# Ledger of designs, part 23: VHH binders against Putative methyltransferase YMR310C

Target 1, 317 residues: Putative methyltransferase YMR310C, of Saccharomyces cerevisiae (q04867)
Amino acid sequence: MSSTRKFKKVEKPLSQTRHYSLCIPTTLVSDCRNLSQITHKVYQVAKFASLFNVSEVVILEDNSQVDATKKKISTAKLILALLQYFVTPPYLRNTVFNEKFRPYLTAASKLPRLSTLPFTRYQKQDHGRYREGLTIKMQKPTLARKKIGKVFKQTKYINIGKSKALALQSQLVPINARVTIDTITRKIVSPQEAYGDFTGLDSQYGYYTRIASSFTDLFMKGPLKEGYTQSVYVPLTTRDTSIPELSSLPTAETNPHILLVFSTWDTLARAFKLDQDQFVDCQGPQEFFDAQLPCPVSNSDVADAIPMTLTTLSTVF
Below, E stands for the ipSAE of ESMFold2; O stands for the ipSAE of OpenDDE; V2 stands for 0.75 times the mean of E and O plus 0.25 times the DockQ between their complexes.

## First folded at step 11 (VHH; framework vhh_sonelokimab_d1)

Design v4 (from u6 with K100Y D110Q; at its last look DockQ between E and O 0.92; V2 from the best seeds 0.78)
Fold by OpenDDE, look of step 11:
Structure v4 (fold): chain B 317 residues (1-317), chain A 122 residues (1-122)
Amino acid sequence: as target 1 above (317 residues)
Amino acid sequence: DVQLVESGGGLVQPGGSLRLSCAASGFTFSNYAVGWFRQAPGKEREFIGAISGSGKSIYYAVSEKGRFTISRDNSKNTLYLQMNSLRPEDTAVYYCAAQYRGSIKPTGYQYWGQGTLVTVSS
């Protein structure tokens, strides 16, 4: 009588009262001379984002830097891939990242793993009950060459880093989806259920990542249905922007989602100008921000500005 | 109590025009950016546009630019949405919303109306 040790679900603490999204421009890596330097800077961003339980990292694409050089990959995509790489469990990396990205991830593979990721934090407590996975196509047995059948866009199989894929009990999910799985029940669960609220807004693998291709895209495509409750400009250079200084943050009762935009004013102004057809008599990017923070350090790098800003927000507000 | 009350919705033929109004009360209207949203059946709510507290700056979603015009009259505490060249796809409940601090971003609105139904049908 195999005593199926009913692993009791461990209740996860709810401690997060604020959600942060970080917007970083592609100019983050403008001073980098090689892939290693880029990788290192992005790693710092990933590290602090994970440490402070950031929900989202948004990459603002600066289209002005269209390096005419036929780069195989855009700067924004590179940054995105690296950010994703650092929060992807090692056992899924080969599955998540196709061969095209491998040359760009070499330096990243040499960096230390982030220990602050939700799935890492609770792995010991839950004895591996919850695991990150990637949904995969059902391998049709080779034999029946039959007809161009309906490419099934859904699957029940999940790569969880084991020799055998985990089959979901009663659910079909889209292929190539990142999911958190209860390995006992064989069901997909929310990151919040698995790891608690420190994962941010149901973010998988620590934080969501996306590219904002335009200034307006930054505000329109947030991960939350309600969007960002507050937008805060964090200047990387000292300039008068006519944006009110941040004096208070919304209380925990409102579950605020705060977008922190780390950028030079010029970068934002350029992005804003590209979307000018959507604006009538708008004065500039300042009209999209609720508040600003002081420049943390004169001519600060985004990688340095992030921990400073997040620390300040955690202590002062 | 803060109130936003939409009006002007109804049935209109394709190609027709409609003007929606939103009457605001219970707060200093001019201190708030205000905007229009809509939600079609079975779809998510979508942003249409926003106007600053002063009424000088307006932001439109790309999809609605040219057909819709947002304006406000602070003396009447009223927000307007002029809709022209209406299409069946514009059928939705239209909401007005208010956002404190005057930003015209498409998110973070604190106050919402109950909505008014616009039906575009032949």
Scores: ipSAE 0.834, ipTM 0.946, lowest interface PAE 0.4, mean pLDDT 87
Fold by ESMFold2, look of step 11:
Structure v4 (fold): chain B 317 residues (1-317), chain A 122 residues (1-122)
Amino acid sequence: as target 1 above (317 residues)
Amino acid sequence: DVQLVESGGGLVQPGGSLRLSCAASGFTFSNYAVGWFRQAPGKEREFIGAISGSGKSIYYAVSEKGRFTISRDNSKNTLYLQMNSLRPEDTAVYYCAAQYRGSIKPTGYQYWGQGTLVTVSS
């Protein structure tokens, strides 16, 4: 296609920012009586995490709520699937989500799409230049025929929800990966280039999601190599934790990555006990937090505490 | 002038022991959690463990299963790593690090030493 079909790139100024990860416990849905209520609760988390450009949502397992009389999808895996669903473009949802999960996503398909996602926010402004896609294997490339094992794991073809896959101009990437595409240049771009200050992992927009199966897993396993610069406890009820009050955060120009842990103390204590073979004389979960920032409203639900806490961090600190 | 200086590295045979030291200066040592990391050639840096400012709370990465012991002496501003039953896969550059305000989480360390090489070979 000729240059007369090229849309101008909408320049979005970049700014330094603080990156937040939210840790939410599986007990956030303990007051839910059915799948529809669970879906709505998780939708509220997804909504506010997306609104505040949260980089990661980590689900902390609390197995105290398991039903020992039957086998079912774990609560953590359900929350994970729902969180991923809400930030997946509708045109990729049937490809990304296994048919096995379809019954669990029925209520989610009926909820409003998130208006803060960059696809809905910038699509008209960018004239559809940037698009989310999923890397796929469609055929053997000529070069890949020479190295069977490693070459079959890579591709230049991207499912962008159109009848034909988009072929990258000069890149070869792992299959089954979420990517952001500049459809004019046919190159993978960072979410920051495509959407400006809205960010996530370089190959995705929206928050990354993971399950932490234990207390130390929360701090040890994540996608960022340097991990969290600060860890902040956000208690849902008032209690004495001996954790210092948050007095300051690093300036946004250093791009710090702050872990916010929304939980009751009992949930943290249970998770901490599962890891006690890794500790010597540790007094409790408080030893892993640099600070705390209590929610202004006592007895807060996790879904309510998230926007209140993020607003406080944005406006007071 | 904040400094962390590791010492005590060297060549040791499999099954041997080695004690590393990390001398700290330029800050109030007892206000910092301190920890040990290592980086094998061509690998990412990995966390070994950390000890609180008071010295009372210690966290070890699961992979070390009692072979390594972390301690500190706040009167000497020194962090120690005792390594026993050494294996060839323990060959790495060992780093000490410190983080302000004293949590023992495995990330967020502001000050790092230059490292000391430990080689476990016949």
Scores: ipSAE 0.640, ipTM 0.866, lowest interface PAE 1.2, mean pLDDT 80
ESMFold2 (binder alone), look of step 11: mean pLDDT 84; pTM 0.854

## First folded at step 13 (VHH; framework vhh_sonelokimab_d1)

Design w1 (from v3 with I104L; at its last look DockQ between E and O 0.63; V2 from the best seeds 0.00; counts 0 for: pae O 3.8 > 2)
Fold by OpenDDE, look of step 13:
Structure w1 (fold): chain B 317 residues (1-317), chain A 122 residues (1-122)
Amino acid sequence: as target 1 above (317 residues)
Amino acid sequence: DVQLVESGGGLVQPGGSLRLSCAASGFTFSNYAVGWFRQAPGKEREFIGAISGSGKSIFYAVSEKGRFTISRDNSKNTLYLQMNSLRPEDTAVYYCAAQKRGSLKPTGYDYWGQGTLVTVSS
């Protein structure tokens, strides 16, 4: 009588009172001379984002710097790929990142894993019940080769770093999606269910990443249906922006999601100007922010500004 | 109690026009930026546009610019959405929302209506 040990679902603690999204400009790496330096800077961002349980990292593309002609990959895409790489389990990296990205990830592969990521820690309580996976195409049964069949956009198979893919029970999901899997129930679960509130957004383990190609994209293409609860400008230079200083943050009762935009004013002004035709009687980008913080750093380095800002927010607000 | 009540939805033919209204109550309407959103079946909610508390500033989504016009009447506590040249793709539930910050940003709305259905079909 094989005692099917009913693994009791362990409720994960929720300690996070606020969610943060970080907007970082491509100028983050403007002072970098090579891929290694870029990788290291992005790694710092990833490290602190993970440490503070950031939900989202948005890359604001500065089109003024994009010498589109010479680079095989845009700076924004490179930063995105690197950010994603650092929150991807090692056993999925080769599957998640296609061959075209491999040359750009060489330096990243040499950096230490982010220890703050729950999947890097063996949770004794769950005995490995939850695992990160990537959804993969259904293996066509060998026999039905002939019919140029409908490329199934959905699958039940998930690569979980084992020799055999895990088959979902009674669920189809999009192909090439990062998912958190309950290996016992063979169901997709939210990262929050699996690991608690140490996961960022509910869509994937770690922080969600996206590129904002315009000023409007920054605000309109966020992952939340209701949008951001508050938008805060974090200046990288000392300028008068006529934005009110941050006096308070929303309380935990509202599950606030705060967008922190790290940028020089000039960068935002340029981005705004490019989209100016979408606005009627708007004076500038300041109208899109609820508050601003003091400039946290003298060197205008986003990588330094992020931990300083997040620490301040955690202690003061 | 804060209330936003959308009206004016219905069936319209392609190329037709429709005007939606949102009646606000329970708060000082003029102190809020207000906006329109829509959600089609199986799709995410989309921002259409927003208007500042004073009505002096308006922001539109790029996709809707030129076809949709947002206006407000603070004396009537009402937000309007004029939709022209409607397409089947415009079929959605349209929502009114209010933001106490007064910002034109399409995020951080505090109050939402229940929505009104707009169906564009031949």
Scores: ipSAE 0.024, ipTM 0.456, lowest interface PAE 3.8, mean pLDDT 84
Fold by ESMFold2, look of step 13:
Structure w1 (fold): chain B 317 residues (1-317), chain A 122 residues (1-122)
Amino acid sequence: as target 1 above (317 residues)
Amino acid sequence: DVQLVESGGGLVQPGGSLRLSCAASGFTFSNYAVGWFRQAPGKEREFIGAISGSGKSIFYAVSEKGRFTISRDNSKNTLYLQMNSLRPEDTAVYYCAAQKRGSLKPTGYDYWGQGTLVTVSS
């Protein structure tokens, strides 16, 4: 059905004016009783992160929760895998995620694709110029140089979700890597070159994801060269802190990158305590936030707070 | 106008010590969190640590705790970095910086000094 296909209308994500990173805690799923409920909760996060063109989603570990589901992987790794799954093109999902994750992704495979992702916004309905791919190992290394032939870790072949692998014109790249391909020139290109400012983080297809194992990991180990311009606490319950209320945000011309931390205070305090050897007389997490937002209800869920907060930031500030 | 001026850099042998100073002017020093950074040749700028406006709270990067000590004297508008047990790998230009909102976060600094060179070599 290549010539006259009918396609669903594609949602356009919010245009990139400010870069946002979301921090979500593993306690996001503490009230979930099964894998399907966990999957749906994480899907809601992925959906709104994609809709608002969020650059990064950081998972803050909180190991205090009791795991009600029967699973071998940690809650943080499950949330990470689900977030990554939802930004992986459907045609690559079975090759990207190994067998140990397959039981945990069954509910996710039944949920709708995120319509705001670039592969649903292609102008050419049958095949776009730019496609996401995965570098693959071939049965025979066909361009192996004498020095490279000892190590079978590089390739020119890309799985782009078609019956034949695409061969790069003049590049040799590591195997098992996600890439964006210009299918006309047969070259790897950046996601920003291929899709513009609607890709979340400029160097990523959709939002970037990571796990922060402690409080300082949240601030120190992100993918950003210059780091966060501002750190903003988004409380889930009403609590007095000394953190000032957010009054303004930087203009788009300063290229701001704002970290929004959706958490209860107790989760932050536990994460903070893990890094005590880096602190001298610090009073707590409040000393690391530039501002906070008001809690819009007396008690809120992270999955609900995300769209409420992002709407407020896009319409009021 | 806002100024941050580092001093105290120079040539030091491995195992030696140096104390860097950063003189601040043009703003209310005690209202700002201030910190130290360094940049080795060909490397990206690296966070060392930060100290709160009051001087009570200090945050250190993991690799530098135990050898480096940050302090401030608000009566003299001066930030200090005491460096002990220096190694050749510590060779870098050292910068002081301040951030308007006063938080200890390691990013988003608004004001920067020109830097002072520290060379650790035989």
Scores: ipSAE 0.756, ipTM 0.912, lowest interface PAE 0.6, mean pLDDT 82
ESMFold2 (binder alone), look of step 13: mean pLDDT 85; pTM 0.859

Design w2 (from v3 with A33V; at its last look DockQ between E and O 0.64; V2 from the best seeds 0.00; counts 0 for: pae O 5.3 > 2)
Fold by ESMFold2, look of step 13:
Structure w2 (fold): chain B 317 residues (1-317), chain A 122 residues (1-122)
Amino acid sequence: as target 1 above (317 residues)
Amino acid sequence: DVQLVESGGGLVQPGGSLRLSCAASGFTFSNYVVGWFRQAPGKEREFIGAISGSGKSIFYAVSEKGRFTISRDNSKNTLYLQMNSLRPEDTAVYYCAAQKRGSIKPTGYDYWGQGTLVTVSS
């Protein structure tokens, strides 16, 4: 039957050789005039990050959030929510995103699903052995406010998008965690075991997302084991930065994790200036980059630069 | 082959000072970014700071600013960490490390020393 077909391993140029993290600035939406335009811009980022099996997307805040006292959601948090939405299985979206985010996700719900994510292969199938799930309370969920009611720390119950939660054999796990489930053995498994390749950071389904509130946060914060092996600047405009041109990348044998920073220089310089109390005589952001790529056109948008860069890295290096 | 050997660890009282050294061999010391890390019992390794090959540029983790000073002497192939106003939470094994790539980022270190223990207790 078509609903019980075996899944073929998806060949992605970067999935088994190198890990990439993308850094994108909040200014990527500065020319957007409405939520639909913002959503579409972020969708393009999510689409190509997923297509190339990118491990992480980091949002760099620009200009110190001068309007942080506004009552509306910050630009960084909006981009974060949208990026997370696009890699969340449709059947989990109502559980993962609380009600304060739902008005901001209206345009996102109308965009095509990302075809490279494993759960899109199950769009009309309920019989797959492996499913993404969200760990939930020991009792049926209610719409009670988070601060009201009993706090549940661990559970054996997993929301897998069906009418009844799946119960794990004997394990207890923290609530509100994304997991990959072997529905036959009723055990949590790695994405590698389930889908034949990693998805995001090996323990997550899709790329990991985070906000870097400062230039040094970009390099220091995050869940990455051992951090970035190389840092590469990807300019959006032509500029002399004194950063050496990229000549080679490490092979898969060294388990490289490469940070690609898509930004104008001025954005980086502003973020760098905010961290000056951590530096002694540092000349600028260039001291944090091992290499840079050429800018293929006079001006690139981040959403366009991502696929151009990732294609170049997969085919030339 | 590359070697990094830390020394100068020991027991100190709260409020005291200690100077750690890291002797480097097997590479051209002045061409490498070098840095200090520490690992407290049961905790993950923590970045303290890094210094450029020339010694001109220094980057510190926020929590270390003002109490710790990183320096290097390229004529002696030695990296230093001066620690002042020590607190019990500074108790850890301290490691030096070197990067081949030359950027002062806090990750991507290729060569590591064996570590030296610093204990801050009365």
Scores: ipSAE 0.726, ipTM 0.902, lowest interface PAE 0.9, mean pLDDT 80
Fold by OpenDDE, look of step 13:
Structure w2 (fold): chain B 317 residues (1-317), chain A 122 residues (1-122)
Amino acid sequence: as target 1 above (317 residues)
Amino acid sequence: DVQLVESGGGLVQPGGSLRLSCAASGFTFSNYVVGWFRQAPGKEREFIGAISGSGKSIFYAVSEKGRFTISRDNSKNTLYLQMNSLRPEDTAVYYCAAQKRGSIKPTGYDYWGQGTLVTVSS
């Protein structure tokens, strides 16, 4: 009588009351002299983003630094790749990152894993029930070579770091998607459901990353259909702006998603100017912010500004 | 109760024009930034444009600039979308939305309409 131990679904408490998106400029690494320094700075961002359960990190490209030097990879793409690397389980890294990125990830591979990530925690209670995975293409059976078959955009197969891919039960999902899987039910679950805490968006564990190539992209291409509940300017330098100081944050009842934009005013002004033709009777980038915070740091370092700001938001508001 | 009701959708030929309206009720219309979105079948909802409470500031998505015009009449609590040179790819459900931000932010909308279908077909 094989006692099918019915693994009881552990109901985990909801801990996330606010969602944060961080916008960081490529100037984050402007003072870096080599890949190692870049990697370490980005690691700090990743560390605090994960610690504070940041949902999204947006990289704002500063087109003023277009180094004419034919760099094989843009600064924005490098930062993005590194951010993604730190929230990717080791057993998926080779699958997630193609060979072209390997040279850029060498320093990153030597850094400690982020302990704040749930999948790094040994969960005795779950017996390995929940696992991070990457969705992969369906292996065409070898025999049907002939028909230039419809590139299936969807799959039921997930790489979970095992020799054999896990097949989802009664579900198709997009290819090359990061997902959290219940290995028992063979279903995709939210990180919150799996681990009791939430980092990132929806079913993707860790923060979502994207590049904003323009001022408009920053606000329009967010992952949420409803957009950001509030946009807050976090200055890296002390300048007078016409933006009101932050007095309050939305309550948890509204499930607020707050965009924190870490930048110098000049950077934002330049980005805005490039897109100015899209606006009618707009005076400047200040009109896109609901509030601002005081400059959290004297050294204009985004890596230092992030934990200070997030701590302030968690304790004061 | 807050209501946004879109109207003016329908079938139009390629190259044609259509004017959508959004009637607002249940809130102080002039205090809200209002905007237009659209969603095609199987696609994500996309931003078209937004107009400030006073109507002085307007923002358009790059893709729609020049073909679409947004306006509002606060006396009538109505938002408008004039669409010109329509294409089959413009086929979508069009939504109006409102947010109380005091600016022309394209995100964080508080209220949504039910949408109106626009079909561009020969």
Scores: ipSAE 0.018, ipTM 0.367, lowest interface PAE 5.3, mean pLDDT 83
ESMFold2 (binder alone), look of step 13: mean pLDDT 83; pTM 0.840

Design w3 (from v3 with K100P D110Q; at its last look DockQ between E and O 0.71; V2 from the best seeds 0.76)
Fold by OpenDDE, look of step 13:
Structure w3 (fold): chain B 317 residues (1-317), chain A 122 residues (1-122)
Amino acid sequence: as target 1 above (317 residues)
Amino acid sequence: DVQLVESGGGLVQPGGSLRLSCAASGFTFSNYAVGWFRQAPGKEREFIGAISGSGKSIFYAVSEKGRFTISRDNSKNTLYLQMNSLRPEDTAVYYCAAQPRGSIKPTGYQYWGQGTLVTVSS
């Protein structure tokens, strides 16, 4: 009588009452001379984002630095890929990242794994019940060679780092989707269900990542249906006397989603100007922020600013 | 109690114009940025635009710029949306909302009206 140990679903702790999104500009890596330096800076961002359970990292493109140079990959895409790489389980990296990205990920592969990722924290407690996976194309049964079969846009198979793909029970999902799987029920679950509130915003791999191609995209294309409750400017330099004072500091709200924009004022002003067609008599980027924080560091390094800011905010709320 | 009440919705032919109003009460209207949203059947709510408390600064979604005009009259505690060259795709419930922090960002609104239905049909 094989005692099918009914693994009871373990309730995950809900301790977080705040969600943070970090906006970092591509200028983050403007002082970098090579891919290794870029990789290390982005790794620091990833590390702290994961450590503080950040929900989202948004990359703001600074088009002023777009050296028309024939770079095979934009700076924003590179940063995005690296951020995603660091939160991707090792067993999925080869499947998630196509061969075109491999040369850019070499330095990243040599860096330590982030131990603060949700799927790493809870894996032992759940005995591996929940696992990150990538949906994969259905293997055509060998025999049906002939019919130029309709490229199925959906699949039930998920790569979960095992020799065999896991087949979903009674569910089809898009191909090449990152998913969290309950390996017992063979169902896709939300990261919240799997790991609790330590997963960011519905992100399978610690935090959601996106590129904001414009200033307005930063605010318009957020992952949350309700959007950002607060937008906070975090200056990276104290030398900029042109930074307007915002009228208020962040206030405690019920379950706030706070966008923290780490930038120089000039960077924001440039981005703002590019979207001028959407504005009537707007004075500047300050009109999109609810508050500002003091410059956390004398050195305008985003990597240092992030943990300082998040630590400060954790003491206030 | 904070109240926002939309009015002016109705049936209009394609190419027609309509002016919506939002009457605010229960708070200092001029201290708030206010905005317009709409929700079509079966679709998500979308941002149209927002205007600052002073009425000087306006932000429009890209899709609405040029056809829609947002204005406000603080003496009347009223927000307006002038819609021109209306299309069937503009059929939606239109909502006004208030942003207590005064920013004209498209998110973080705390007070919402009940909405007014605009139907664009031949």
Scores: ipSAE 0.851, ipTM 0.958, lowest interface PAE 0.4, mean pLDDT 87
Fold by ESMFold2, look of step 13:
Structure w3 (fold): chain B 317 residues (1-317), chain A 122 residues (1-122)
Amino acid sequence: as target 1 above (317 residues)
Amino acid sequence: DVQLVESGGGLVQPGGSLRLSCAASGFTFSNYAVGWFRQAPGKEREFIGAISGSGKSIFYAVSEKGRFTISRDNSKNTLYLQMNSLRPEDTAVYYCAAQPRGSIKPTGYQYWGQGTLVTVSS
């Protein structure tokens, strides 16, 4: 994977649990009138995704308009930045986020930290042994003969939010990667070793985020090695589809990856239409879903549907 | 019990054509969506395309659209891949796969063949 290229740490099996990926559309914020309302809506998504230890949040673009003089951040990129911000330790935020995006994060900085993330807990409990870090390039080659971009893409130096970077004992890792560090042994460790059952994706904790630029990108361009075990449509209103009702989920012992798609049908249909040159006689988005859940209310918002759905899956299945 | 067996691989010249077959047994073939994947040396396995159980709906990865055609014959329990205008970069082991839930999504395949080697060189 691009985020874990040449990471040679001994691969540990995933914990025996069900992993969820949430797909949310950019229309999530269509009823928001300002940045503060957008930020609050995205905060609700981040809060419940973190509470339920969701592995991934995928933003499905709805490109229903094109602006020829577009100069501001796209809605998808704004949602992405906000989602990433809420799972980034405060001490790394200035390093992780581009200076030009800081005006868009002002409202986010005023919201409560997510209490389910280890770096928001009272840190005296472990005396700082484990910390989240960002791999950085700390030095320039003094004799830069035959300079190759691959050589400059690896480092032993980690920004852990202290005045000095931490040097790894015996590892080289790609730069600009989020990692969990045992500061005593100076080794990268899994989130499970450091914090218990909060796994995150690869060597980081907190959900991974990405933008799906098209309907088929949703299914094809994720970070998962084997992709999604099961795809489940989660409607926001009642609708008659041919998708079977969800009857079972794979057992936690198999570590399944379940994609939950929170969307109105119209949003999916628009995204599907954009990829129609990849299809022959496909009737619609329903052909990509293994199951669907009933909508428990006449009309729901994505931010409300997420905790309702995850509670149902945790208690009924 | 469940088996998928690919055939039709071999050596072919650039610009040539090749038809791969995948014979299925041990399950009701028409109830399963089936698809083709390939893996070139040193690369990750790549999705080519999938076809619904009825054979009516087909989904192709962008890179293979237009050169490759997927079809199935449910009376013979066989999946096909017609490959045209072959290039050296198409050299790979080609796998067929099946998933029981009927969607044509590119993931969640439960049953896999052993693969057939396609080599494109002069």
Scores: ipSAE 0.714, ipTM 0.896, lowest interface PAE 1.0, mean pLDDT 80
ESMFold2 (binder alone), look of step 13: mean pLDDT 83; pTM 0.842

